# Ledger of designs, part 11: VH-VL binders against Ubiquinone biosynthesis protein COQ4 homolog, mitochondrial (COQ4)

Target 1, 235 residues: Ubiquinone biosynthesis protein COQ4 homolog, mitochondrial (COQ4), of Homo sapiens (Human) (q9y3a0)
Amino acid sequence: SDGAGPLYSHHLPTSPLQKGLLAAGSAAMALYNPYRHDMVAVLGETTGHRTLKVLRDQMRRDPEGAQILQERPRISTSTLDLGKLQSLPEGSLGREYLRFLDVNRVSPDTRAPTRFVDDEELAYVIQRYREVHDMLHTLLGMPTNILGEIVVKWFEAVQTGLPMCILGAFFGPIRLGAQSLQVLVSELIPWAVQNGRRAPCVLNLYYERRWEQSLRALREELGITAPPMHVQGLA

## First folded at step 22 (VH-VL; from j6 with light chain Y97H)

Design d3
Fold by OpenDDE, last read:
Structure d3 (fold): chain C 235 residues (1-235), chain A 122 residues (1-122), chain B 112 residues (1-112)
Amino acid sequence: as target 1 above (235 residues)
Amino acid sequence: QVQLVQSGAEVKKPGASVKVSCKASGYTFTDYYMHWVRQAPGQGLEWMGYINPNTGGTKYAQNFQDRVTMTRDTSISTAYMELSRLRSDDTAVYYCAREGKTNYYWGYFDYWGQGTTVTVSS
Amino acid sequence: DIVMSQSPSSLSASVGDRVTITCKSSQSVLYSRNNKNYLAWYQQKPGKSPKLLIYWASTRESGVPDRFSGSGSGTDFTLTISSLQPEDFATYYCQQHYSWYTFGQGTKLEIK
């Protein structure tokens, strides 16, 4: 086996058997503790190969998606001009994204690097998916509590078809109380699914070129409806 | 007023390289992609590639992938196009062009430089 | 790559004439997200830079006379000059920007 070096930074070449073991182990851990984002990441990488190909191909056919695949924009504290974003008008995508990060005490740097994807371009696709996750919270108006995370996972599952999103969406509710579960099933899941089906592929958005855009206008453009009012009360 | 001012005419020998500059004014340089388009004498327009002045990201046309380098200096709002291993068929007028936008959708070229004539002769 | 084909390559007309130039793309340049056609038209006079005339297939650029109009959708597009003026003798190019960027071969409009 000609020792092909790493395909990208942090790439760990793995055999099919190793991937299978990683998938099984990460799945078990993610089920045990859904807040183990690292395990969810491993599960996504080891199970998502076919789905990632489909996503990549969709991106290649989209004018903006193709540009994203070409330029490989990253969302991190090192790439974001926080001063610029802070200077943006209230209600803009950039300002609302910063507000989201602050209110929820989340950093763009919390996303684990891709390791177990044996294709450089697909590795970027899954990395981009991870980095836009917080942007989806902003776009959907969802908090980072358990209910908000489940709603975003349902949206992502519909949008991407990634196995880890599907699993997260289905197993996320297992620890919810009866009242939260009722609201989730009756209102939030239908809302997430409907919006996920209606909206174009959100991976094909070059968010970094839309910081000044009104969040309201962007939602309207994408056909995303306002979040149900109950989401704020269940936080 | 938006203006794109290019460097002067160049005469080069085969195998040499040429670097053309395009200075932008009248708008925020980093907010718009800069494209390069050439036109051989009596021929049509040929897209060469673009640069994102904010990130330095580039895309080159297939015919130029191995010979063209696009760069920018944001401090002076200037884009550069360097073409190496020049051939006689590289004799052309080279244009920089700004990519325009409508409601955050892009693609058309709304402003053009005056053009730079590059002549490749032995 | 999307190939752009213009017709005719050249034409002769008189002042006051109605002129029509066609452009065909090898693939659709209609984007479903914004329902816009990623097609532009340019005018180029001898020794001058190209000038944007029409963008999104049918939107006239600021300062462009009303006699210029763009129409079409998908793969078939048309530039129309309703009444040709002396200053309109030039070469015209269509351009797609749906999948990267490609130009038509151009249409030279000459005085008859």
Scores: ipSAE 0.922, ipTM 0.965, lowest interface PAE 0.5, mean pLDDT 94
Fold by OpenDDE, fold request of step 23:
Structure d3 (fold): chain C 235 residues (1-235), chain A 122 residues (1-122), chain B 112 residues (1-112)
Amino acid sequence: as target 1 above (235 residues)
Amino acid sequence: QVQLVQSGAEVKKPGASVKVSCKASGYTFTDYYMHWVRQAPGQGLEWMGYINPNTGGTKYAQNFQDRVTMTRDTSISTAYMELSRLRSDDTAVYYCAREGKTNYYWGYFDYWGQGTTVTVSS
Amino acid sequence: DIVMSQSPSSLSASVGDRVTITCKSSQSVLYSRNNKNYLAWYQQKPGKSPKLLIYWASTRESGVPDRFSGSGSGTDFTLTISSLQPEDFATYYCQQHYSWYTFGQGTKLEIK
């Protein structure tokens, strides 16, 4: 409730009306400018409460998910041993993740803190979702271009059912050219959906304990197939 | 080659605290969870909790949640278990145990310390 | 919490006997992701630390004699000693690690 103190760091208690307004405003802004990650975050938090409960409950029932919920691992520059990751073999999850960050010029610290989730544990779940996003890029072999982002969003939508992911997946293609749209609809979306359905819940992976694992082996373990070749070269 | 060496026997009074150490060798200390399991005289094994030596993350069994503290010193590959507000029923052998893994799945205890006898008596 | 129930609590047997110990979990410990049963068996001799015998319900730990075998899936598990040796008289524990960690109450195997 809006009269209660903060439940966690950065928590901003909001009324249902306020959440509704935030959801509407953030949706409009995110639609207008998909690169407004802050608005996407607000949209996710204000619309995801029920879905987050489902995800949390699923995590609680999973051996690894339960440990993640207990230990609350974070993925940031302060928590990552970049030197260790750099020293890992080529093709390992850790090395490939580091390569992804470098090639795409992405920092794990760009993730916004959770603010509008009125449950401490659920707040962590959505935070974990955000921090695992780049890991999913690595896992799926998706770049951070528009097509890559849309593919990951479709995968996430299937995996999590989060309204924000669903909306992002559906509205992401709005600015795509005809050729990109054709490839997206004919190849990439089906691939993302198929892999999203086949793979176990990727939030239940303790990635920090798998840095040394071959990315190939992990993909095989999860049933994730190689991405279609058309992902590269199209914007 | 993996070894877990625990500190010596302890005799404590009710209400006191005990801190048991477990020094690990023969493997990378931070790569494996360290668990604590105790066994009262003539009784079975009771899981107390674990620590992730890499992060310091812990999970305690419900029965110990308010009395146990697990820590580690990575520089010397040593895990610690402190139990406070000791009672007579805390008299037991306390074991540290490494959590083993297979293909990045975990859960069984593959190596055990020799045990530390803690006696709580007035 | 998952409760582990062993049977029997105690057993008397002779050298050469086939021994079977049962462990039941209150909930399935089969993990769908890797299709492994999160169950282990331990042997403990008097005054000694527990020793891992079987993990993933049926995989023998290195150095464990072939006479030890684990079987079962889901909620019902069995440890079998095909031909009991003098050194096998001990207490045996099952342990689940699907939902945190719990042990069975133990089965004491005594010489008849």
Scores: ipSAE 0.921, ipTM 0.965, lowest interface PAE 0.5, mean pLDDT 94
Fold by OpenDDE, last read:
Structure d3 (fold): chain C 235 residues (1-235), chain A 122 residues (1-122), chain B 112 residues (1-112)
Amino acid sequence: as target 1 above (235 residues)
Amino acid sequence: QVQLVQSGAEVKKPGASVKVSCKASGYTFTDYYMHWVRQAPGQGLEWMGYINPNTGGTKYAQNFQDRVTMTRDTSISTAYMELSRLRSDDTAVYYCAREGKTNYYWGYFDYWGQGTTVTVSS
Amino acid sequence: DIVMSQSPSSLSASVGDRVTITCKSSQSVLYSRNNKNYLAWYQQKPGKSPKLLIYWASTRESGVPDRFSGSGSGTDFTLTISSLQPEDFATYYCQQHYSWYTFGQGTKLEIK
């Protein structure tokens, strides 16, 4: 490090060489074990700088995206009013998100803090991306099984262009059985790509201001179609 | 009925600070952004900034970035605007205004406070 | 920053007249996501708070008379009063809320 202090909390300044090594190492580890979310995070941060600039600039030009960048909302157990979400009507974004968390036994707090992005605002963008991930599962109706994760990664890859999403989308299927792979290629990937292209940038949604919105209405607004039936029956 | 009631008129010396309050009623305070707009005598409307009452998030206009602080007390549905290092050209009527929404899209100001006159004089 | 320019700055008219005020934004305020123009019109009478007249460029606020209408898209907008009434003499402001918030300089409508 050139002796410059951290740009944000948890920031670890790294040289281009160090970033390259981290990228290579994290990629190898993520390929070896896709459940190493920490390595996926490192890979995203070390490879995503240029793409994050594009995303940030897009957010700045969007009325809602600009507000998100200004206010820096976070999605965590400390920021969510779980009682409020629980009290919302069935089918609302907030209620369905809460249901997703419960059914899949996931916590918003599992998202790793950003460390290796050498820009404070870009660091937030990638943090927002991570924290919105579970929201995308909810929005797309995708479970957290291997197929569901791959589908979401394809959607994210199309939406964001992040290298880690692209890599995850392409290499995710490497351990799938023939039947799952067939369904993925014939139905799920085309669906994810189509919806990813049609939907506006989902990072420009201020989800925290839409808890009461019908999930169905939101999907319709975004042009997101119902998920293929096969995603629910496959591990 | 939605109402925004502001604090009374203020007279301040140059270099002092002023804090104006805006009490909201008739709606859920935390669900709507509160904006501040001022108007100098005989002049147009000038946007100062907003606060998200739910999170406390703020955005200030560039001209006020270093002098204005917007806060809220959710327990009493009240927004505050504090302007420091007052100058004579800060003499104006200050308004709070609620940002309205249509189908989860926002931006227009649908309700306004009655205004608070702030006079800065030596 | 998006700059809002109103025209004219002032005008005189008589009761019953058709009045047109224009507002131009330095950038488009049309949002592709919802296909709405992020433009509002306000009326302000002396010693009173501004009152919302039109939002989304063309939607009348509740309680606003039908003689008020908003039109336009992108960068060019118009507020029209079809038949001016005595209570309509006031100052009118356009406002964009696409990129933060900015007002036009205002148009003062006076009795001829």
Scores: ipSAE 0.922, ipTM 0.965, lowest interface PAE 0.5, mean pLDDT 94
Fold by ESMFold2, fold request of step 23:
Structure d3 (fold): chain C 235 residues (1-235), chain A 122 residues (1-122), chain B 112 residues (1-112)
Amino acid sequence: as target 1 above (235 residues)
Amino acid sequence: QVQLVQSGAEVKKPGASVKVSCKASGYTFTDYYMHWVRQAPGQGLEWMGYINPNTGGTKYAQNFQDRVTMTRDTSISTAYMELSRLRSDDTAVYYCAREGKTNYYWGYFDYWGQGTTVTVSS
Amino acid sequence: DIVMSQSPSSLSASVGDRVTITCKSSQSVLYSRNNKNYLAWYQQKPGKSPKLLIYWASTRESGVPDRFSGSGSGTDFTLTISSLQPEDFATYYCQQHYSWYTFGQGTKLEIK
């Protein structure tokens, strides 16, 4: 270790060699089992430093992004008013986010804290990205099955350039059957790439200030179109 | 009817602190950021900072960073601005201002309090 | 920080005149996501709190008379009063909200 000690509450300082070993091991495990979100997290934290700097710098230049970096909002069970979100009209961002959580049986609290990023501000950026990831499933209309996750990774790769997203996008399909792979390549990837290019950086959206906004209106504002097909139930 | 009502005038000595209140009514207090802006006699408007009343998150202008504290009490829909280590040049009218929003974009100040005169003299 | 410069510092005009006040920012305040200029105009009458006139450079706030209009984009902005009324005696401020919050120094409008 470089003898610096923790830079934030859960920080685990690592040497460059340790980061290399963690990156290689986590990449292998994430490719073998894409549902190993802990390994995806380790991969992102050990390989993303330069890209996180680029993302942070563009957030600083954006009016909403700067406020997010200043205020450090979190999306978690302890910060969300679930009762208020449940009371929102059908089709609002907050209500559809709750539906996504219920249908897919996930919680915002399933994300481990950031550990291996050696800069406190960049640690927040990758933590925010993880919390926003479930929001992207809601925005894109994608389930959490393997095919849906790969489609979201293509969108994220175009948007962020994070090495873990690029690797997930290119190597994630290794476990797909032929039918799902054909649909992915011919229809879903083109759709995800087009939407990723069109939409503004989704890290610059202060979701906590717009729960009441219609999901349809938000998609139109971001330039996000409906998926070419229903992904639920595909292998 | 949106209304912002501030506390009364204050006279302070150099080195003291002042705490100005701003009670909001006619809207959901936690849905709109509250800003503080001051105006010295015969001078222009100077932004001091804001508070997110929902979370308590703040941003202060650089000139005030080490002397200002902004807080709120959501149970009584009231924002507070405290300025410490007062100097004679802190004599000013202090305004609270609500940050308006349209179509989920914000940043302009649509409603203002009546102002609180703070006089700092020895 | 974005610096806001207003011109002129003061002016005198007669009732019925068309007056213009300019505001220049040190960098662009145009936000590409919504295509809005993050500039607002305020009126402050003597002894009163400021009042919002214009936001997004050109959008009139509700209840503001039609004689007030805003124009410009990027770094150069203008507030225009098309037919000056006696109640328009005031100081006018521009304010940007693209990078935090900054006011111009003000323009005092005196009625002749």
Scores: ipSAE 0.830, ipTM 0.939, lowest interface PAE 0.7, mean pLDDT 89

